# VHH binders against Uncharacterized exonuclease domain-containing protein At3g15140: the designs that were tried, part 1

No score or structure here was measured in a lab: all are predicted.

Target 1, 337 residues: Uncharacterized exonuclease domain-containing protein At3g15140, of Arabidopsis thaliana (Mouse-ear cress) (q8w566)
Amino acid sequence: MASAFSAFRVSLSRISPFRDTRFSYPATLALAHTKRIMCNSSHSVSPSPSPSDFSSSSSSSSSSPSTFSLMETSENARWRPMCLYYTHGKCTKMDDPAHLEIFNHDCSKELRVAAADLERKKSQEFNFFLVIDLEGKVEILEFPILIVDAKTMEVVDLFHRFVRPTKMSEQAINKYIEGKYGELGVDRVWHDTAIPFKQVVEEFEVWLAEHDLWDKDTDWGLNDAAFVTCGNWDIKTKIPEQCVVSNINLPPYFMEWINLKDVYLNFYGREARGMVSMMRQCGIKLMGSHHLGIDDTKNITRVVQRMLSEGAVLKLTARRSKSNMRNVEFLFKNRIK
Unless a header shows other numbers, all headers, positions and changes below count from the first letter of the chain; Kabat numbers aren't used for antibody chains.
F, E and O stand for the ipSAE by ESMFold2-Fast, ESMFold2 and OpenDDE, each averaged over both directions (binder to target, target to binder). V2 = 0.75 x the mean of E and O + 0.25 x the DockQ between their complexes.
[cut] stands for letters that were removed.
The coordinates of atoms that the task and the answers printed are left out; those that the model quotes come from them. Centres of patches stay.

## First folded at step 16 (VHH; from o02 with S33T D112E)

Design p08
Fold by OpenDDE, look of step 16:
Structure p08 (fold): chain B 337 residues (1-337), chain A 124 residues (1-124)
Amino acid sequence: as target 1 above (337 residues)
Amino acid sequence: QVQLVESGGGLVQAGGSLRLSCAASGFTFSDYTMAWFRRAPGKEREFVAAISRSGGETFYTDSVKGRFTISRDHAKNTVSLQMNSLRPEDTAVYYCAAEWQGKWTGEPSEFEYWGQGTRVTVSA
């Protein structure tokens, strides 16, 4: 019994071409008359008042107690979250006072260095440190970097991108983002700004070149700079894995890095196996949203600044083999294992 | 002070069961992935199981799949490991560990906080 599947011919109704209404916006040539306000410089020669009398009155200098005006150091500048649209170069509210009251557009203000912090600072092997703290367990979801000047300890700039997974289903991505960034109220920003990792690398390389930190034509490592990580996972494990997923070669500037945990161990003679433990041991207050990569990168930067201010020298802790990039040589004998 | 305190270890016969517990204090328990590791005599510390911050995801080493179950209680700040069908090769000191960002592959160096361990001995 041959069941006749009736071919419903859906009639493609011809939606009519709506008309080209040429709104002729009139070019009103407002001739702004530059009124030359002639500021008349009237010279009034005020007269030389007379020399009058020296009367010696022995006024008892009541030593008013110098009210040490506790300059309330404006340290209580209310912490403001960073505008994540700004970090992506997509903020449309740069001149909105209400927006600027809520959000910070200047990362350097959060990571100020006092003159006293430089007194014990030692010369460094590198001029710049690129502090990095990646987010994303399966694929990278966030790529935050801060540049620290090794001489001044100041934050020079930041690079920040949300990263869109390319192998995960949209449903899986949405669920994961809701769980991670939804709780922080930044899921919308993630959806609005997230780009594939390949594009993140392309934009990052442009940014590196703008800072004279890397030249694509040399295919070499960073110029007088080093990555600083909190652990080996970010550069040793996650970057290579993501490069495979994104079908790109491992960038040559990810061949060596500084694991802050290993530097910390050797400098202080004590173990700190994570960012929070380092901060706690150093008496550094954790700031920002937990598990937001840019805020964690700032917190790691605070630890870097503290260590530098105490006279730490940040040296390479790990290097990939040139013959086999999967092999990593650890340069510190004493390291976190 | 940060503390992880393991309990529930002991002597058990092959095929038996144990339930390990780890009590966490001195940190925000919900911000951490919790895991169990073990160290057998003469061996290195190895990953056993992990549970995500929310408790919605669990991970196991292949040798314990189907036999061990990790769970967490946010109200009590505890992580547990139910161990069934125990084998002599499961004999080890079991350690509770905590990790902040989910940046782990099962390497001990990736975990920030550690307990002192509890001994599990499985007799033949």
Scores: ipSAE 0.530, ipTM 0.804, lowest interface PAE 1.4, mean pLDDT 88
Fold by ESMFold2, fold request of step 19:
Structure p08 (fold): chain B 337 residues (1-337), chain A 124 residues (1-124)
Amino acid sequence: as target 1 above (337 residues)
Amino acid sequence: QVQLVESGGGLVQAGGSLRLSCAASGFTFSDYTMAWFRRAPGKEREFVAAISRSGGETFYTDSVKGRFTISRDHAKNTVSLQMNSLRPEDTAVYYCAAEWQGKWTGEPSEFEYWGQGTRVTVSA
């Protein structure tokens, strides 16, 4: 499997449409005011007719492809990079057919669920999972989240922001952004859209409230939902450090989470220390850019969907102490060390 | 088969130099941040140094800044650690590790692939 996955990874990563310079994001003179997006909502996805392959990829009324062929939801398995202005709710080209042909404006495209995928699924303790994979070295640079319905395994919505550091020098920012995003054309989108972390949190809390996932009356955690991460570091360490830098209190919804690595270890009885290892062991094809946070979040979501379809129950793996938020209790005895 | 194989360890006098090398195979080397960790006798693994995918950015723990230099060679799929002005406190088993998510965590649990280690002994 490792050999087949390695060949698959090389072929896909070397021919990825996102690394093709013809998929470079154009500069935008003006951005739309942020609009809420919902996956598979015609009213929020495209003001003009959506690509017909999106509609034809639903296979719930016919025999599904194999349970483990989530990428084959239509006769055409062609991948397109997501429009990053669309993922921010700021795309001004929703009425441009040429733009829609180049960039994906459907956050569910690689994440569709067939009816057969539900046959071994078990009841979950939560109604929703929020899959998150932060990016950034010194400060957070990208904040992507996907909502997964725990009953149907379908993606409900996404929240995606680029984050502008406030304590890094401009020179350090430019060097890191060029190094991380320059080959992808994402550096232009980042410069157009990045906002301070405090503002990201404010916008995130509005978005959470719109989904009834949290508001300021909510006690510890999310309303009948849980964050899912690939590893502890993002929520355990990076969020608190960023809150100090941004001079904000640690939000109460970041007091508990599910580390997918620990659930994976206990469900399959085998170790996978990262997203690529999980995907390789499960035979899941890596899609998108290796280091674009929204694409990594989508790939982690595909692992979540596979695990759910095979009967995994996703439980909290970590909680902070109410008396000292720096103290983290690990709830699984058998966990990745 | 994913492998990280360290080499270049050995016995060296205090003030001396060593160069460690880590050969990577079985995965797409250019997609990973590479790092060195070390484990001194009776201690936990600690972060030493990391280098970005492109090699354009590096990070070092405070105790080795100015003495150690991490580098990578994508043509040979190798990561190196040049260790100068070695001290007895640098005595440890040195491990090469790879991290997909590029977060520069310094946390062993966040690193996906590990080598078996190479021993460095610095005599007084």
Scores: ipSAE 0.482, ipTM 0.799, lowest interface PAE 2.6, mean pLDDT 80
Fold by OpenDDE, fold request of step 19:
Structure p08 (fold): chain B 337 residues (1-337), chain A 124 residues (1-124)
Amino acid sequence: as target 1 above (337 residues)
Amino acid sequence: QVQLVESGGGLVQAGGSLRLSCAASGFTFSDYTMAWFRRAPGKEREFVAAISRSGGETFYTDSVKGRFTISRDHAKNTVSLQMNSLRPEDTAVYYCAAEWQGKWTGEPSEFEYWGQGTRVTVSA
């Protein structure tokens, strides 16, 4: 019995062309009267007063106060955790001395560059490096970026957002956040500040524009800047996946990046397949909380600063194909595989 | 010094079972995702299985699902791969690997530490 699937011909009804109503907006010629404010130049000449003499010699032997050279004890500035409310622009305790003693509110102070670190530094192809280290396996949970000036090696600014998943249940989110950030004591600040990835991208694009790093009116990549990653996963894999989940287009500034692992391999002639390995090989102390994206981004930045100080040139290591954004071209012949 | 030392490889008949073990040292074992990779003769290294930091999640390549089981022992700093219903196609050098960030898709470049490998040969 051949069941005749009746092809319902959906009749495309020709919706009629609505009429060109010529709204004749009247050209009210408001004659803005250019009042010429005459800046009167009054020259007032005020006078020459006189020469008087007086003499007296008094030799007062002012005892030179012994300038107690305050030896600024270079107090080995005790590492302080960064105020995560501050990184989100939500710190309300900037006037609390106890809060300011416990938490850091200046990322640049943790990543200082000595004058000696610049002696072997080479010119870079980019003016700025955007160091990124995303957190979150299923969806992004943290979006941290540090901007490094390629000339000074100093940290110029940061962008940091906690990211709220949109496809996970609230129960699943709460359990995941408790497991990831609960032991670090940052679960509360995550819940207070986390926003959807779409909004993170919107705020990030505003931040990029404020730094002259990207213009939305240009369908182009970053202006004289490049992302720096520890591995390809963040930009190659995770960003595109999250864009699909968040129902947004892949931003054009994520088309190319610098994988620090590949640069490290070519510069030192040895493999370091992760951040911890790089830091260990470079004799850099790991600082901060493990698996907190902002602290890991700082640690990657320390490696960037070290490599720059030793004369590394950071070049693009990967680029997405324009014809197929899923295809990535690796620009280094010798790379971590 | 960081070390991953694989053991338990050998010759086994098709349909047989083998248990691989990897002993980790020189790093904080609990901070790492642990994985097994394999390299067959004339092939590239491929992902086999992974276990999350807590041990609560496990991942497998499709060809080993239902046959292989990855586990970890935090007290001993070990990761194990129970391999059942072995096939000639499972013949390879098996490598233990560790990843710190939880940022992996199964690419070898994503894993920071590697063992020297243990040979598994499955006869027809």
Scores: ipSAE 0.750, ipTM 0.894, lowest interface PAE 0.7, mean pLDDT 90
Fold by ESMFold2, fold request of step 19:
Structure p08 (fold): chain B 337 residues (1-337), chain A 124 residues (1-124)
Amino acid sequence: as target 1 above (337 residues)
Amino acid sequence: QVQLVESGGGLVQAGGSLRLSCAASGFTFSDYTMAWFRRAPGKEREFVAAISRSGGETFYTDSVKGRFTISRDHAKNTVSLQMNSLRPEDTAVYYCAAEWQGKWTGEPSEFEYWGQGTRVTVSA
């Protein structure tokens, strides 16, 4: 009873916090209601390899020194695209074996952590890292977040939304989405699921509260957690610009962040100006053929996990001024310029 | 090794035209947004123009709109900047740069690969 009671207190809500009518689009009655995705509990049946399967070292099919073909992501046979309805908590085909074979429904795929990865890890000042990589030219089109447990390095959950522009004409939107997503085959999912940025922020705040990462009483940033970006631009510039376009105040959790490139520079003593450069220098193979923000966020997370496993301590690199929110203080002297 | 090599710079009179070219190698050209930046004497690098991975979308800083045209050629792995109606204020070293997918940042710190630059001088 005590065990069941303990598990129940940790399991959080069984039902999506989002009301059905808020997410029921006229064109897609087949979409499931939004539900919370718990990456650490996505296994239904564990493949239990025999001890003989683990008696030898892993094969080097993706060994870092021998695989300098990072930029050929479309030929990555080890990668399978995530179901984008699943990442939105809206997949209606979770019990369809054919669908599950085509699309990945495991939030933590390519992001698994082995016990050896923890041997050199150092204590962190945060309990969680929220890895984010925004997409969009004029307005944000994709808002993906992965939560990483700072102690275990495991991916805890994700929050993923496609964002519908509000200041573009319908014709301009349709042309832009076809141009950006039509090649990747994701334009249908975008049209079925995209919501205005104001609504994304509302849903994000519910999701943050469900994880105890922020609530309306939180003054700055996140509770015992920090955003991690690859570069400053997403949180420094794009979020405030989008807030103006959307007629909302800059949310207080976007007042500080960690630019992974600056931590990388100071930890390794070498410059990496982008995600691809960090991955190449670390010998991490680029995964993903969809060129999506969620795929980039997963790849950035793999860099985070590698850095943590090698003893990096991720600290805030940037903070807005409370007296002048337009002014950003950079906390690292040695940083990517 | 990744390389971006600019060419086509030189001296021109105000009102004249130049076409800059940037040859890319050592990476999958079609996966990158390409951009031109410039650095005037004594100033920081500033954004000039960018073109999407497919070539279907472009963006320009206000001071060059209507005068400059960015283009890319996937068969030759090149990006070009056609500069018309040049002004003395356009005098700068012009740099080719690449950014993974289109964030459209306009920030030098966000661009992964850089060329060494080609000098453009516009005389009054």
Scores: ipSAE 0.538, ipTM 0.822, lowest interface PAE 2.3, mean pLDDT 80

Design p08
Fold by OpenDDE, fold request of step 19:
Structure p08 (fold): chain B 337 residues (1-337), chain A 124 residues (1-124)
Amino acid sequence: as target 1 above (337 residues)
Amino acid sequence: QVQLVESGGGLVQAGGSLRLSCAASGFTFSDYTMAWFRRAPGKEREFVAAISRSGGETFYTDSVKGRFTISRDHAKNTVSLQMNSLRPEDTAVYYCAAEWQGKWTGEPSEFEYWGQGTRVTVSA
C-alpha cells in the first residue's frame, strides 16, 4: 500500500490589488529663477619684490632615519562598503586615492582569521566552502559567492553579479530595483552592471573552472567543495525556478549543499532559524547593508568561520535525487523544520 | 530579547469572526516579512498568510482566501489577521512568525522568529 504523499503545492496566488489610484499631483511648475550673482571681485594684488642670495653651506649629517616599522596595529579599521563596480570587474577608479579611502576592494581584509581561531578547528570533508546568499523574489537580482578555504578559514576569492530579470517589464524592474536598492544607494551600480541570469551562470562556470572547483567536461558536481547556505531556499527553490525562467538546465553543481541552520542545530544543540539569530547567539556583530546579498554572504561567512573555529565539521545537509531533481533528500535527522 | 506575542484567540461559532493580533519587539519590525501559521490538532504547522515588509503585498493559503485579511501597523509593530466566515476546519493554534530575507515559500523552517501561539476554536 504505497502511501501517495500528495505534496500539496500551496499555489500562492499573488492577489496584487492594482488599484491605480492616479493621484494627479498637480505639477506646480515653481520656476525658481536662480539668479546667478556674478560676483566680479577684481582685486589687483601687487608684485612684491626680489630678495637676495644667501649661500649658507651647512653640513651633511646623514642621520639614518630609523625605519620605525609602523606595526599598523590592526585596530578599528573603519568598516568601508565594498566597491560593487570592483566586484564586477568594472571599477575605473583604482588610481583615485579618495575612492580607495571610501570603498573596500579586498573582501579578505574584512574576514580575517587569527592564529588562535585555528587551534580548535577540525579537518573538513571539503577543501572549500562556497558561501551563497541570493537576492530576488520574482527573479534573482543578485548572485554573490565567497570562497572559504576549509584549512585556513580564509576567504580566497569572491564572485559577485547583479542579475537582470528577463520576464519583467522595464518599468517593473525599475520600480523593484528602486524599492530594494535605492535606499542602499546601489541602484545605479545595479543598472550599470546587471546581466541576464544565463550570462551569470556562464561567467560563474568560467570562474569555477579558474579555481579548479568545477569542470564542464565532467558534468559532475563541485571538486572537493560544497555550497553553504542559510536555509534551503537559495539552492532548493530559487535556483531551479530561475533556471526555468531563463530557459536553461539546472547546473549539475547545484545538486547538493550545506544548510548552515541544520549544521548549527546539530553542533550547538540549539535552534537558530536565521542568519541574525545565529550571529546574535555567537556574539557576532552584523555588518554591512541588510538585504545586500554580498554583505549578507559576508555575515554568513563570519558564522561559518566561527563554527569552524569552535570545531564544527560542515557536512552535506541536502541532496537532490538523481532520478527526480525536484525531490530533495535531507541528510540530517535533526534539522530545522 | 525578540518577542512575538499573539492575542485575540478564543471560541467562536461557525460563520463568526475573530481578529488576531501579534505584537513584535526586540527586532527591527520593518525589516521582516510577517506571517501567520496554524497548527490543527494532530497536524503539522501550515502557512496561513503573509505580508511583505512594506505591507504592499499579501499572500494567503487557498483555504482562507477571501475570508482572512492580514495587515500590519509599523507604528505599533503589530501584525493582525482578520478572520471572517470561520469554519470548524479553521480550529487551530495560530502562530505569528517573522522572516528577514524575503526568502520563503510558506515552510515553517524559513521563518526566524515565532510566537507562542493563540488558540482559535470554531464550534459547529
Scores: ipSAE 0.777, ipTM 0.904, lowest interface PAE 0.7, mean pLDDT 90
Fold by ESMFold2, look of step 17:
Structure p08 (fold): chain B 337 residues (1-337), chain A 124 residues (1-124)
Amino acid sequence: as target 1 above (337 residues)
Amino acid sequence: QVQLVESGGGLVQAGGSLRLSCAASGFTFSDYTMAWFRRAPGKEREFVAAISRSGGETFYTDSVKGRFTISRDHAKNTVSLQMNSLRPEDTAVYYCAAEWQGKWTGEPSEFEYWGQGTRVTVSA
């Protein structure tokens, strides 16, 4: 009765790197400040090997043997978590072989594109897609964004910040973060790196300008780019709510977006109401932690890449009214309800 | 393979109580936020209550606060809605729903899995 998607989820719960104490993030107090994280394979144009790192298709005989080895470490078969200090530009262990054995510093590893993936691809309205998946119930706790080149489907860069709530007491924050991130082993990184949302927006705007995606003179939206979300909530509701809490104006680049679920519905003619459903229906292997925002953002990006490779055209699905920013116009008649 | 199956609906007099139950299968129950929505005749689905993955946090729409209690049982893979002090305005089809990311949106479009619904009728 087991399905590939069901087996995939069971496998993740059994081999999660955050359940294995060997993968705990080391404590570090001497961090360097930076606003940008470079992806090692950004803008690569060479003939690439297959972008998938799964081991199930590499050998038909490997599906049944029960094996263990005290000395065996197969780097090609083993998933490693991203170093979250690195994604914030604060890793002090970049040259430490023991650290690099445990943590991945290549943000595009699970997101590589093969030449064959481009054969059915169609022209896009935008040059870049910014995939975003916010985390946090009350206030935003994590702000991850991946830039995808719409022509090549390759990852260009990421912007990743943990966000510190400003409405909650220090004691309430500590309990909330322990509950959210404690089992993941991420709570220390969060405490070391999290900054208020206002500061995240300031740093994000510098990063957007560095990529020529937006600047203070841009009236509306992004320069030849669009945000891609899994659902409407992140940009439609959570961003404005957080702006009120943080006493900042709603940034003009959050006035329009692409809800991937609506594009998915119209392209495939079938409903998938969430990330896991889209991945299951496409046969895409769920990778990383289920509830860490950067991992969810990478998984959503894998759906984007699959849809582009199959000929989907990603169009704006929603935009705000300039006269009343609380009003959102939905641009697709056939949409997830 | 994913299924959400509601039960416990029926006819009750105003001021009475009902307990709805939703059995979940085909996914890792503890990874999902669970919620109840309802649809009154001629209206769209509206949010009623939600409960976090662990069960440690709950949220209710204002019209049911103090009267309804959401709970979950990880051993049975069920989520329940205890409905007390029922009013005719609570008459609706009640739906169980699941959401991966725990956004607590109150928006039906943000919920990934849905049950078929169970009818609750509250007579005056």
Scores: ipSAE 0.477, ipTM 0.794, lowest interface PAE 2.4, mean pLDDT 79
Fold by ESMFold2, look of step 16:
Structure p08 (fold): chain B 337 residues (1-337), chain A 124 residues (1-124)
Amino acid sequence: as target 1 above (337 residues)
Amino acid sequence: QVQLVESGGGLVQAGGSLRLSCAASGFTFSDYTMAWFRRAPGKEREFVAAISRSGGETFYTDSVKGRFTISRDHAKNTVSLQMNSLRPEDTAVYYCAAEWQGKWTGEPSEFEYWGQGTRVTVSA
């Protein structure tokens, strides 16, 4: 069931390699540049004099998000919702013990790796995987990315932004946000933190450079890393559509990606129609709220970690044609259609 | 056992109307995003319309916007598609589909449950 053609309605601008520096320092980007508060235990790709050690922690089971509101206290004794102001670098209560008891401030908490998980792991072509799950059908509303170390399977960092549409009326935005996030209880934090997509891209490029994953001198793809998506739509279709709306060139790091569904099909010999199906088939319980992008990104990461621990090799599944960005070359013969 | 059963298809002249219905059973209807897709001869399934769990949001492909209306009835566990001002290019088999708390991507691969389809033929 390949529907890649039917959803695309927006012409792509010609991609220019480094037409202007894509590396900008807007005021909000400088703020993101000066703060590292995405994980409670620090881990950096670049060499650092500080000790780098992901905390091991006791596992906690998570309940289904279908019965669960993020604005309420956790229904499970040890599980806590992520502080979404923290994931944007805007939490002002990091020194408040009561706040820290209510909200999780460790992006890697549900994603810890045990030594036994590495026993069957195979070498990967990439040093890092960037797991991404965009939210928003009309315009992008949420842009979450987790970096996973391909050797250790540990989470390195999170980039998370809520995205404010620029071509929708305020009343259309409010209705869409209530429909998307109202049942999840996150519409307030979205309104408080969302920024335009162009600014998100500027901040993302600084963040990529801080991790040595891409810089303005990189003209195609990521440095020793690959995006991992659940399906093709996010990078194949939505990113180019959003770039046209936002009047920016399609960034060169979005020219290739790994569709986890295709790798999953080839590794297990069975289809999964989405994240929930993959998790069900693998016996992985859903954590957090389905269709909150950061929670979906974490759950997709748990599938990635399971697959890596069982010996999967994650390879690029799709690549754009340099001469015609509308053409996507699918690299797996056996793929979800 | 989940079941989606479409009805209301048939033959109609261009400019006419049809109302499709989809009866859902075997799941908690209010937890699912519901959608209609269609398949013209020789084509892949394409998205037509979707409706959120609560019914508060609807989405349409551009070619049907203003002519088709999706609705849902939680008391009857049904989804309907009112199709007005029909054109010959609307000729297709129409499928009802469901996704648990769906995010409205329009991608058929995101939908877990499907009906068998009902045929709509629009004569010029």
Scores: ipSAE 0.000, ipTM 0.323, lowest interface PAE 12.9, mean pLDDT 77
Fold by OpenDDE, look of step 17:
Structure p08 (fold): chain B 337 residues (1-337), chain A 124 residues (1-124)
Amino acid sequence: as target 1 above (337 residues)
Amino acid sequence: QVQLVESGGGLVQAGGSLRLSCAASGFTFSDYTMAWFRRAPGKEREFVAAISRSGGETFYTDSVKGRFTISRDHAKNTVSLQMNSLRPEDTAVYYCAAEWQGKWTGEPSEFEYWGQGTRVTVSA
């Protein structure tokens, strides 16, 4: 019994050619007449009070070594937590004064550089540093990055995403998030904003391209930029593991990085095996919520700024082998082991 | 000043038990994962056990699973390692260590603070 497989000829209906609507951008050159408001500077010459002979008692001020306090010229501006909805591009209260009183939308204000901090700064091999501090033990939960201009030491921008695990059960995720971010009162924000790691990478690559830091068409590393980590774990271990979990290839821009611990060791000649140790040794105050990735990234950035201000040159400390991405070459002879 | 001070090491016969203790000071103990490492003669320092910041999770190297138990006391700022069924191969200097972010694979370089160690000798 010969079953007649009726070949349904799906008729390829002719999709009609979309008309080229030529949007004629009208070039209206509105000549805005800048009215020169003549501010009449009335020169009230207040009289020069007479130089009273203050006898300069030469108190030998023992020059206590000027701890080059990166002047927290933070004026008494009360530290405000970063709006995490803002960092995700999801803040709906951008014009709400009550919200803006409580939250910060500008991380650069927290990481100001004084003119004096530039006096001892050396030229860098890279124009930009991407400071990263990942959160999450099993899977990545937070992907925070700050971009630092190597010339000015200023923070140019940030990329911040909460990451939703894809292999963990919902119950396990909820329990983990409650324990980690619930204690910080940011668990709701995490639930509202967290996206899969694959999507984080996609959005991050768009962000990199917007900053001219990477071109997807070249499939190369970063353009005149380097990742800066506090340890090797983030890029050496966690990123590759997460890529396997998320069933994506390791992005090519994660092939080399700067471990700040190794740079610190070689610059100061002393070991600091973590962020808190570096900050303590440098006299930098720990700011923000502990174990919140974005706040820890800011703290690492403070160490980077301090080291740069003292004349450190940030060089690559590790490179992944092209032949075997599991193999990492450490470029510094003297490193934290 | 940050300090980790180990105690409880000594000589013990095979099959015996020891309890190591580490007293932490000079840092916020609750913010750190606590761990034990050991270094046997002529060997590198190796991971033994870790306990999460909250104490809710524990981790062990395979060779000590079912024999060793790590615990912490937040009120006393101490971490302990109960070692049962000790073997000659457990002979080492045992070190207490602390890690800030929970970003560790068991590599010594991942741990920020270290004690001076306590010697454990297991006789055959």
Scores: ipSAE 0.571, ipTM 0.823, lowest interface PAE 1.2, mean pLDDT 89

